# Ledger of designs, part 18: VHH binders against p21908

Target 1, 324 residues: p21908
Amino acid sequence: MEIVAIDIGGTHARFSIAEVSNGRVLSLGEETTFKTAEHASLQLAWERFGEKLGRPLPRAAAIAWAGPVHGEVLKLTNNPWVLRPATLNEKLDIDTHVLINDFGAVAHAVAHMDSSYLDHICGPDEALPSDGVITILGPGTGLGVAHLLRTEGRYFVIETEGGHIDFAPLDRLEDKILARLRERFRRVSIERIISGPGLGNIYEALAAIEGVPFSLLDDIKLWQMALEGKDNLAEAALDRFCLSLGAIAGDLALAQGATSVVIGGGVGLRIASHLPESGFRQRFVSKGRFERVMSKIPVKLITYPQPGLLGAAAAYANKYSEVE

## First folded at step 4 (VHH)

Design Q22 (framework vhh_podentamig1)
Fold by ESMFold2-Fast, scan of step 4:
Structure Q22 (fold): chain B 324 residues (1-324), chain A 120 residues (1-120)
Amino acid sequence: as target 1 above (324 residues)
Amino acid sequence: EVQLVESGGGLVQPGRSLTLSCAASGFTFSEYPYGWYRQAPGKQRELVAAIYGGSTLYADSVKGRFTISRDNAKNSIYLQMNSLRPEDTALYYCAAGSYWEDYPSHFDYWGQGTQVTVSS
C-alpha cells in the first residue's frame, strides 16, 4: 500500500510517496521539499503536495517530527506549524498515521536499510546482527541517541535523550576543557562536546587553555578549517571531538548491552574519512576489563540519502505489519 | 533559486571511464557539502561519493575506482569513474545541502540526474 512519508524539521518539511507491504518499505518516491515558513500549516503543505502529485493522496501518513511527540500540542523552534495528534487524521482526511521523533525515525531506518547504506568504520566488518541491541547515535545540531532491539523477527526502537547525559573527562586536557565549559554552561552534557556547535565549544576551550587569541568563527568555517587541516587549533579540536565521540559511543553501547553501533547524521558523514585514523576506536574500546568485548563491536555509518523519510515509512510498516 | 545540472553520462563499455560533472548555482558553493547518488533499475537510491571541504567518502562498491572532486572557482563537482562495470549502470544524481541545520537533515537540493549505461 502507498502512504505519505513526511520528515518535518525546523525550517523544512520533506514529502514522499512510500510503498509498504508485510512490514517492509518497498520503495520511496521522489522527495518534495517545502520551506515551513512559506506554508501556514502542515495541512496546507499536504494539500500542495497533493496538487504536485496530480492524484488523490494516500489515506495514511508517516511523520517524523524534529521534537518531542508526546503531548496534546506539538511545536518546534523556527517552525510556525502547530500539530495536534488527536485531530491529525481528521485535518488531513486520512485513516491512519504514525508520528515519531526525528531520531526515532533514523533508528527505524537502520532496521530497514540495506547493508550497502551502512559504511564500515571500525571493528569486525560484519552485517548488523539479526538479534540483540544496536546503539545508534548522531551528531547534528545536537546529539541524537536511540537503541534498536531486534528479536524473533521483529524490532523495537528505544527513543532516548541520551545526548543530555553528562560529559565524562578521560584525561588531563579534558579535565581542563570541562572546567572551561562549566564557566559557560554549569552542568556540561555530552551534547555540548558532540554536536555541530560542539566543535566550536572545544575550539574555544582549547584557545583559552593555550592562551591563544581567537576569533569567533561561524560553525561552517570552523568545520571546514578543521577538516582541511588549515588551522592547528581547529584540527586539535576535531581530534578531541573524535576521541569523545568514540568514548560516548562505547559508553552507550555498554549501558544498553549493544553488540553493534551505528553513527548517523550530517556531522558523522563529514568526518567519516577521519574516524578510522582518529582516536575514535581507541576511546571506543578502552573500557577497562571490557576492552576485549568492545573490540568485537562493529561500528557503521549511515549513508542513506533520506533517513528521516525512510524511517517514517519504516515505522508505519513496523506498526501495521501483519503476522499469520 | 538553487540549481544543480549534471552532464557527462552516456553509454560505455565495461572497463572504460566516464567523468560526470555537476554545475551549481544560486548559493555560496564552497560552504556546502556535495554528493553523488545513483539509482539502478529495480534498486534503491544509494550514496556513491560525498565531499565536504577536503574530506571525501566513498561507497565500498566504488572505492578505488571512482574519485569525487570539486572546483570552487567553477562552482562544479566531478565524479571520475574508472574501470566501469555493468553493475554501475544507473541514473546518477548530484546533490547539495547542509546536514546539520535541520537534523536528521538531508541533501536539500538535487539535480535531474544523468543516465550511465555500462554494456557491451
Scores: ipSAE 0.012, ipTM 0.429, lowest interface PAE 8.4, mean pLDDT 86

Design Q23 (framework vhh_podentamig1)
Fold by ESMFold2-Fast, scan of step 4:
Structure Q23 (fold): chain B 324 residues (1-324), chain A 120 residues (1-120)
Amino acid sequence: as target 1 above (324 residues)
Amino acid sequence: EVQLVESGGGLVQPGRSLTLSCAASGFTFSEYPYGWYRQAPGKQRELVAAIYGGSTLYADSVKGRFTISRDNAKNSIYLQMNSLRPEDTALYYCAAGDYWESGYPPFDYWGQGTQVTVSS
């Protein structure tokens, strides 16, 4: 059956027609992207997508939402759209919908994703296991965290707010970074370190430690300087970022009982070529007596171009299209 | 309005080379990550190559054969494809991302695609 898959972020919403059957996503059509500021509501963007398609839209929707999905009214920062799940079917003139958190959608996508879209980072170069827990994390605007349990031919996604756990310093420099960030944020979550803006937070802390003015606060320029290796402090910030990413990936795998880890998100793709040269693997495996266990955990990177859309469609298929 | 326009596709014999070009407009070119994706008949889109700041990333299937580059003065990115194989036959898409976009992947803008057919 055809459904409308939708991935709603802060500034953009992406639409596609997906074909689902027997708990599987058979195909994902061409995506159409709308700027959320240019459409007064999801309903108006939905109608515009129908006009572009040139035929009646399917009476089913699968929606990935870049925020919490539990509540009577759903809002996003920097997105004027307001969703009320209780009236969604009536407003869109549909029969069924699924609504899932954006990183929950990524976890569903991982469950359905071809291994060709899971590039190897470290550990054994093996396919994701058919049984057990997969930890999924992705730095982007914030830090998304979810996990996926596969058991007896089925899977279950657990949506989390794991990006908001506390940052744990592992060396003297990180003690100083934490002390600096405490003055600014009080409690310092791991997302303050591991996110797009987190590189800037590390950079500012390092600049303060070295007694250098914080003249550059443009995140785009900072990421370019760090990746190009043209600024020593930006390079140092990126090195610390990769160390902390490895550390948190390992901690989440331990906490969730995972036997594999998948990294997603825009920043993940951005640093993919840097990760092999970084301290990521060292921090990931350095868990005391568990070092041997950690070294057996494959770490993969998502390269699929629309994991939110795929994941929304997958969640719908998992809930509604299964055949006994 | 951001636009990406691909060119350089066509029919080519196995073992030969092609260069794809992507002309970008409507934004500050040097600030964005860029990538090339491809979609073969009956398959989903896959990443071929990406460039982020000074770093490059290649799919294992093309590593050593394809090279991604950019020319900021011409607002263009290129994909140099050497030693082409029949399995490289696909529609090739240029993509550009926004470092600030909350969605994943980091590619918010896509071209229409250019067809590459590797056949005798």
Scores: ipSAE 0.011, ipTM 0.460, lowest interface PAE 9.1, mean pLDDT 85

Design Q24 (framework vhh_7xy4_2)
Fold by ESMFold2-Fast, scan of step 4:
Structure Q24 (fold): chain B 324 residues (1-324), chain A 123 residues (1-123)
Amino acid sequence: as target 1 above (324 residues)
Amino acid sequence: QLQLVESGGGLVQPGGSLRLSCAASGFTLSSYEMAWVRQPHGKGLEYIATITSGGSSTYYSDSVKGRFTISRDNAKNTLYLQMNSLKPEDTAMYYCARGYWDDSGYPLEFDYKGQGTQVTVSS
């Protein structure tokens, strides 16, 4: 059956027609992207997607939402859209829907992803195991963390708030970075280091430590400068980011009992070419007497386009194959 | 579009007072947590204070606690910083910023910063 898959962020919403059957996503159609600020509501964006499709929309939707989904009213801070799950079927004129948070969707996508969309970063170059725990983390606006348990032909997604655990400094420069960030924050979570805005936090701290002038930069422009090597300080901040990403990936794998790790998110994809040559691996494996154990854990990077759309469709397929 | 305009800075003697204002346009101030941050010449950006969207909770850096007061008037779409007992080390460019906060009252991110207003404390 056809469903409308939707991935709703703060600034953009992505729509596609997905074909689902027997707990599987058979196909994902061409993506249409809307700026949320240019549409007064989800319903209006839905109607515009129907106009572009040129035929009636399917009577089923799978929605990934960039916020909490367990409420009567769902809002995003920079987005005028207001979702009321209880009235969603009525508002969109559909029969069924699934609504999941955006990183929950990424975890569902990993369960359905072909190995060709999982680039090798470090560890053994092996396919993700058919059983056991997979740690999934993805820097974006914040730091998404989930794990996926595969057992006896089934899978379970466990969403966490792992991005909000404490930042643990591992060297003297990180001690100084932490001290600087404590001036702004009551507590410094790992998300304040490992996220899109986290590069800016590292950059600011390094500038203060070096006594060089800086200005508060647009997040997108700072990332561009770091990746293009246009600024020595931004590049140094990116190097520190990759070190800390490795450290937290390893800690989460240890805590979750994982046999593999998958990195996702828009920031993950942007640093894909830097990760294998960075300090990521060194920090990932440097867990004292557990270094041998850590070195056996494959780390992969998601390269699948629109994993949120795939994951939303996968969650729908999983839910409604069970209700049969 | 989105705009933040700081004002109220100037030259003041040690022990003096200033009140900074930040006028917001293009968004509803009552929907956002707000902050004041400062940057001394040739130094890094320093967090000063945050205020929750409704104004019920405020948080301060140790360097200004007891001397500065952050407040907001959502009806006027304006943020304020009352600065008392000013010291030479308070000399900086002051900025207001829009952000998203965790439960501790400190920002997870700043998504818009204004043009700034200069505060100079000297004898």
Scores: ipSAE 0.000, ipTM 0.124, lowest interface PAE 19.5, mean pLDDT 84

Design Q25 (framework vhh_7xy4_2)
Fold by ESMFold2-Fast, scan of step 4:
Structure Q25 (fold): chain B 324 residues (1-324), chain A 122 residues (1-122)
Amino acid sequence: as target 1 above (324 residues)
Amino acid sequence: QLQLVESGGGLVQPGGSLRLSCAASGFTFSSYDMAWVRQPHGKGLEYIATISSGGSYTYYSDSVKGRFTISRDNAKNTLYLQMNSLKPEDTAMYYCAARDYWGSDYEPFDYKGQGTQVTVSS
């Protein structure tokens, strides 16, 4: 059956027609992206998508949402749309929907995607396990975290707000970085370090620590300078970013008993070529007496173009397959 | 709805001073780094100053360093730019900006207001 898959972020929403059958996603159609500021509501964007499609939309929707999905009213910080789950079917004129957190959707996507979309980063080059826990994290606007449990031919997604746990400094420089960031943010979550804006936070802290005058760069330019190695301080910030990404990936894997780790998100893709040569692996495995255990955990990177859309469709397929 | 409303611009003589204000709504102001950017007529955007979410860190472009001071009042959801020793080259539309980060690529700032025009001329 056809469903409408939707991936709703802060500034953009992506739509696609997905074909689902017997708990599987058979196809995902052409993606349409809308700026949320240009559409007063999800309903209006839905109607616009129907116009583009040129035929009636399916009476089923699968929605990935870039925030918590519990509660009567769902809002995002940078998105004017307001979702009321209880009225979604009525508002969109549909029969069924699923609504899932954006990294919950990514976890569903990992359960369904071909291994060709999972590039190897470090550890043993093995396929994701058919049994056990897979930890998924992705730096982007913030830090998304979810876990996937596979057991007895089934899977379950554990949605989290793991990006909001505390940053743990592991050396003297990180102690100083934490002290500087506390002046700006009070409590410093790991997301303040591991996110798109996090590179800028590290960069500014390093400049302050070294007493180096600097002008704040456009974040896109800062990332570009860091990745191209054209500025020593930006490159140092990227090195610290990769170290901390490894540290948190390892901590999350330990906390959930994961035997594989998957990195997603736009920032993950941006740093893909740097990760194998970075301090990522060093921090990932350096867990004291558990170093041997950590060294056996493969780390993969998602290269699928829109894992949120795939994952929303997968969540719908999984949920409605189980009802029968 | 994230909204930024700039005010305080106007015509001023070279060497004069102006104080710009930006009223923020629709987001948790105290959690966001804020910036002032400007655009001279027919030219590109120029970064002017930023202030951290808690106000502890400020950064300035070389063109305004020592002349402009950025500040914020988190209780009032308001951002300020004190502009001293104004020069003709400071003539521009001034925009208040919050960091609005897109997941795969992030845009440095989101310009939700109409801006406020500053004209430095005799």
Scores: ipSAE 0.000, ipTM 0.128, lowest interface PAE 17.4, mean pLDDT 84

Design Q26 (framework vhh_ozoralizumab_d1)
Fold by ESMFold2-Fast, scan of step 4:
Structure Q26 (fold): chain B 324 residues (1-324), chain A 122 residues (1-122)
Amino acid sequence: as target 1 above (324 residues)
Amino acid sequence: EVQLVESGGGLVQPGGSLRLSCAASGFTFSSYDMYWVRQAPGKGLEWVSEISSGGSYTKYPDSVKGRFTISRDNAKNTLYLQMNSLRPEDTAVYYCAARDYWGSDYEPFDYRGQGTLVTVSS
């Protein structure tokens, strides 16, 4: 059956027609991207997509939302759209929907994506396991964390707020970074370190620690300087970022008993070529007597375009799967 | 109860200046990072400026960098936004905001005022 898959972020929403059957995503159509600021509501964007399609939209929707989905009223920063899950079917004139957190959608996508879209980072170069737990995390505007349990031919996604656990410093420099960030943020979550803006937070803390002049840089320029190696401090910030990414990836895998780890998100793609040579693996495996266990865990990077759309469609297929 | 009350908005001509103020109460103002965010008619919320709890760090998006200046007076529990070289695209309701850093970091601007309207038109 056809459904409308939607991936709603802060500034953009992406739409596609997906074909789903028997717990599988058979196809995902061409995506259409709208700026959320140019459409006063989800309903208006939905109607615009229908106009572009030139035929009636399917009466089923799968929605990935860039925030918590368990409230009665859902809002996003920098997005005027207000979603009320209880009235979605009425508002969009549909019969069924699924609504999932955006990183929950990424986890659903991992369950359905081909291994060619999972680039190898470190550990044994093996396919994702058919049974057991896969930990998925992705730095972007924040830090998304989800877990995927595969068992007896089925799978289950565990949506989390794991990006909001506390940053754990592992050396004296990280103690100083934490102390500096407390001046700004009071409580320092791991996403204050592991996110797009997190590179800037590390950079500013390192500048303060070294007592060197600080220049205001936007995130794009800072990331370019760090990746190109044009600034010693920016490069040091990136090195610390990769160390901390490895540390949290390992901790989450330990906490959930994962036997594989997948990194997603736009920042993941940005550091893809840098990550294998970074301190990521060192921190990922350095878990005391569990080092041997950790070294057996493959780490992959998602390269699938629009994993949120695929994941939304996959979540719908998984919920409405039928044994025929 | 946390309260944020904005003032200083109004009608100005392009190229003009305005200074916004935000009076904060009901929380330890000096312990919170503060933000200015805006919403233009029919548009989403846009982050405008950020200042650390002690005032040592400030951040701006490229759209306002060099034109807007955020500052704070912790003794008076007051946040300010100095807006210079105003453009028609700066027309928006401006909100003083703070985040609950002992809670969810994905719900930025947990505390937000009622807003003050800034109209840049001839």
Scores: ipSAE 0.000, ipTM 0.133, lowest interface PAE 19.1, mean pLDDT 85

Design Q27 (framework vhh_rezetamig_d1)
Fold by ESMFold2-Fast, scan of step 4:
Structure Q27 (fold): chain B 324 residues (1-324), chain A 124 residues (1-124)
Amino acid sequence: as target 1 above (324 residues)
Amino acid sequence: QLQLQESGPGLVKPSETLSLTCTVSGDSISSSTYYWGWIRQPPGKGLEWIGHIYYSGDTYYNPSLENRVTISVDTSKNQFSLKLSSVTAADTAVYYCAREGYWDSSGYFPLDYRGQGTLVTVSS
């Protein structure tokens, strides 16, 4: 059956016609992108998508939303759209919908993703297991964490708040970074280190430790400086970021009983070329007597360009599958 | 009034190098705010991100394509280009150039704008 898949992410909304059948996503059609600021509501963007399609829209929608999805009224700070799930079917003239958080969509996408979109980072170069647990994490504006259980031809996505567990320092420099960040945040979660803004937090702490002046930079400019390698402090912050990403990926795999790890997100894509020469693998496997166990865990990176659309369609297929 | 326009041959022979250029008008490519990227859509399949470039010349490629892909920027012409070597029938797709902004909460950079797309067929 055809459904409308929608990925609503801050400044943009992406629409596609997806074909789903018996718990599977068979295809995703051409993507249409709208700037959310140029449309008064989701309903108006929906109508414009129908006009572009030139035929009646399917009576089913799958929506990935860049914020919390539990509540009677859903809003985003930088997006004027207001979603009311209880009236959504009436507003869009549809029979069914699914609404999931954007990282939930990423986790659903992993379950349906072709192996060509899961690039190898470290460990044994093997496909994701058909049975067992896969840890999924993705740095973005925060740190998304989920795990995926595959069993007997089915899968289950468990969303967590794993980005909010405590940052565990592993050397004297990280002790100093933690002490500095405690002055600002009191309790320092791993998300304060492993996220887009987290690079800025590391950078500020390192500047203070080194006794050098620093300016408040926007996140994209700092990431650019770090990735270019032309600024010693920014590059040092990136090195620390990769170490801590490896450490938390390994800890989550241990906590979730995972035999594979998948890293998602645009931050992951940006640092992909740095990860092999970084401390990522060293920190991922260095779990004391469990080092041998950790060394058997493949780590993959999502390279699919719009996992939100795939994931929304996958979530709908999973919920409204003919197989219970 | 930003416009991105792809140009290049619509037919490429197997084993040859696919070359496409994107011309940017209405805005300067020499911007610290944006990355300039290439994305493709094979027939009947979803979008695949190829890579992007910063105005400084720094490049980031999809790891599955990185040994075949080169993206370059010419700030004097307000253009950026894609070269994909050793093409096969699997490289047949509509190719888009795009302006990429700051990442969203899922960590994927939003596409602020993309071109009309150009179909490239790999056939003998």
Scores: ipSAE 0.000, ipTM 0.275, lowest interface PAE 10.5, mean pLDDT 85

Design Q28 (framework vhh_podentamig1)
Fold by ESMFold2-Fast, scan of step 4:
Structure Q28 (fold): chain B 324 residues (1-324), chain A 120 residues (1-120)
Amino acid sequence: as target 1 above (324 residues)
Amino acid sequence: EVQLVESGGGLVQPGRSLTLSCAASGFTFSSYDYGWYRQAPGKQRELVAAISGGSTLYADSVKGRFTISRDNAKNSIYLQMNSLRPEDTALYYCAAKDYWGSEYDLFDYWGQGTQVTVSS
């Protein structure tokens, strides 16, 4: 059956027609992107998408939402749209819907995407396991964390707030970084280190530690300087970022008994070619007596172009499946 | 208003070279990441190459044969394709990433695609 898959963020909303059958996503059609500021509501964007399609829209929707999905009224900081799940079917003239958080959608996508969309980073180059736990994390504006349990031909997504666990320093420099960040944040979560803005937090702390003049930089500009290797301090900050990414990926895998790890998000893609020359692998496996266990865990990167849309469709297929 | 327009596709014989171009408009070119994806008939889109600052990433099937590059002055990205094979036949898409546009999507903006056919 056809459904409308929707990925709603702060500034943009993406629409596609997906075909689902027997708990599977068979196809995902062409993406149509709307700026949320240019449309008064989700309903109006939905109607515009129907006009572009040139035929009646399916009476089913799968929605990934870039915020909490609990509650009777859903709002986003940068998006004027207001979503009321209880009236959604009436407003869109549909029979069924699913509504999931955006990183929950990424986890559903991992369950359904072809192995060709899981680029190898380190560890044994093996396919994701058919049984057991897969840890998924994605640095972006924050740090998304979820786990995927595969068992007996089925899967379950475990949504977490794992980005908000504490930053654990592993050497003397990280002790100093933590001390500096406590001055601003009091409690320092791992997300304060592992996120787009986290590079800036590391950079500022390193500048203070080295006694180097600090100038405020836009996150985009700082990331470009770090990746280009044109600024020694920015490059050092990126090296520390990769070390901490490896450390937290390993800790999350240990905590959930995962036998594979998947990294998602735009930040993941940006650093993918930097990771092999970084301390990522060494921190990932350096778990004391568990080093041999950790070295057997493959780490993959998502390269599927619309994991939110795929994941929304996958969540619908999983919920309304009557056959395997 | 953000627009990506691919060009340079066509029919080419195995073993030959082809260069794809992507012209970008409607935004600040230098602040974006870029990539090339391709879609063969009956298959899903797959990443071919990506460029972000000083970093490049290539699919294993094209490493050593394809090169992605960018020209900030011309607001363009390129995919130089050498030693082409029939298996490279696909519709090729240019893509761009606005850092803050979508947190978990790899790319925010897409071109309409340009067809590459490798056949005798």
Scores: ipSAE 0.155, ipTM 0.610, lowest interface PAE 6.2, mean pLDDT 87

Design Q3 (framework vhh_podentamig1)
Fold by ESMFold2-Fast, scan of step 4:
Structure Q3 (fold): chain B 324 residues (1-324), chain A 120 residues (1-120)
Amino acid sequence: as target 1 above (324 residues)
Amino acid sequence: EVQLVESGGGLVQPGRSLTLSCAASGFTFSSYDYGWYRQAPGKQRELVAAISGGSTLYADSVKGRFTISRDNAKNSIYLQMNSLRPEDTALYYCAAEDYWGSDYEPFDYWGQGTQVTVSS
């Protein structure tokens, strides 16, 4: 059956027609992207997508939403759209829908993703297990964390707020970084380190610790300088970011009982070539007596181009089209 | 208006080379990250190569054979494809992303695609 898959972020909403059957996503059609500020509501963007398609839209929707999905009224920062789940079917003239948080959608996508979309980072180069727990994390504007349980031909996604656990320093430099960030944030979550803005937090802390001058840069420019190796301090901040990403990936795998780890998100893709040469693996495995256990955990990176749309369609398939 | 226009595709024999070009307009070229994706009939789109500043990423199936590059002065991205194989046959897409505009999606803008067919 055809459904409308939608990925709604702060600034953009993406639409596609998906074909689902027997708990599987068979295809995703051409993506259409709308600026949310240029459309007064989801209903108007839905109508515009129907006009572009040139035929009646399917009477089913799968929606990934870049915020909490529990509540009677859903809003996003910098997005004028107001979503009311209880009236969605009436407003869009559809029969069924699923609504899932954006990182929950990424986890659903991993369950349906071919191994060709999962680049190997470290550990044994093995396919994701058909049974067991997979830890999924992705740095972006924040840090998304979920885990995926596969058992007996079925899967379950568990959404978490794991990006908000405490940052655990592992050396004297990280002690100093934490001390400086406590001056700004009080309690310092791992998201303060492992996120797009987190690179800036590390950079500023390192500049202060070393007593060296730095130019005030926006996040985009800082990331470019770090990735291009144009600034020693920015590159040092990126190296520290990769160390901390490895540390938190390992901690989450331990906490969730995972036997494999998947890194998602645009930041993950941008650092992919840097990651194998970084301290990521060293920090991932350095869990004391559990080092041998950690060394057996494969770490993969998502390269699928539309994980939110795939994941929304997958969530719908899992709920409404799955059969034994 | 953001536009990405691919060119350079065609029919080529196994073992030969092709260079794909992507011309970008309607935005500040140097502020974006770029990638090449491909889609064979009946299959999902897959990442071939990506470039962000000086950093590059390649799919395992093309490592050592394909090279992505950018020319900021010409607002262009290139994919040099060497030692082509029949399994490289696909529609190739150029993609661009505003560095901070994404939630968890890697690319925001897509070209229309250029066909590459590797056969005798």
Scores: ipSAE 0.000, ipTM 0.366, lowest interface PAE 12.5, mean pLDDT 85

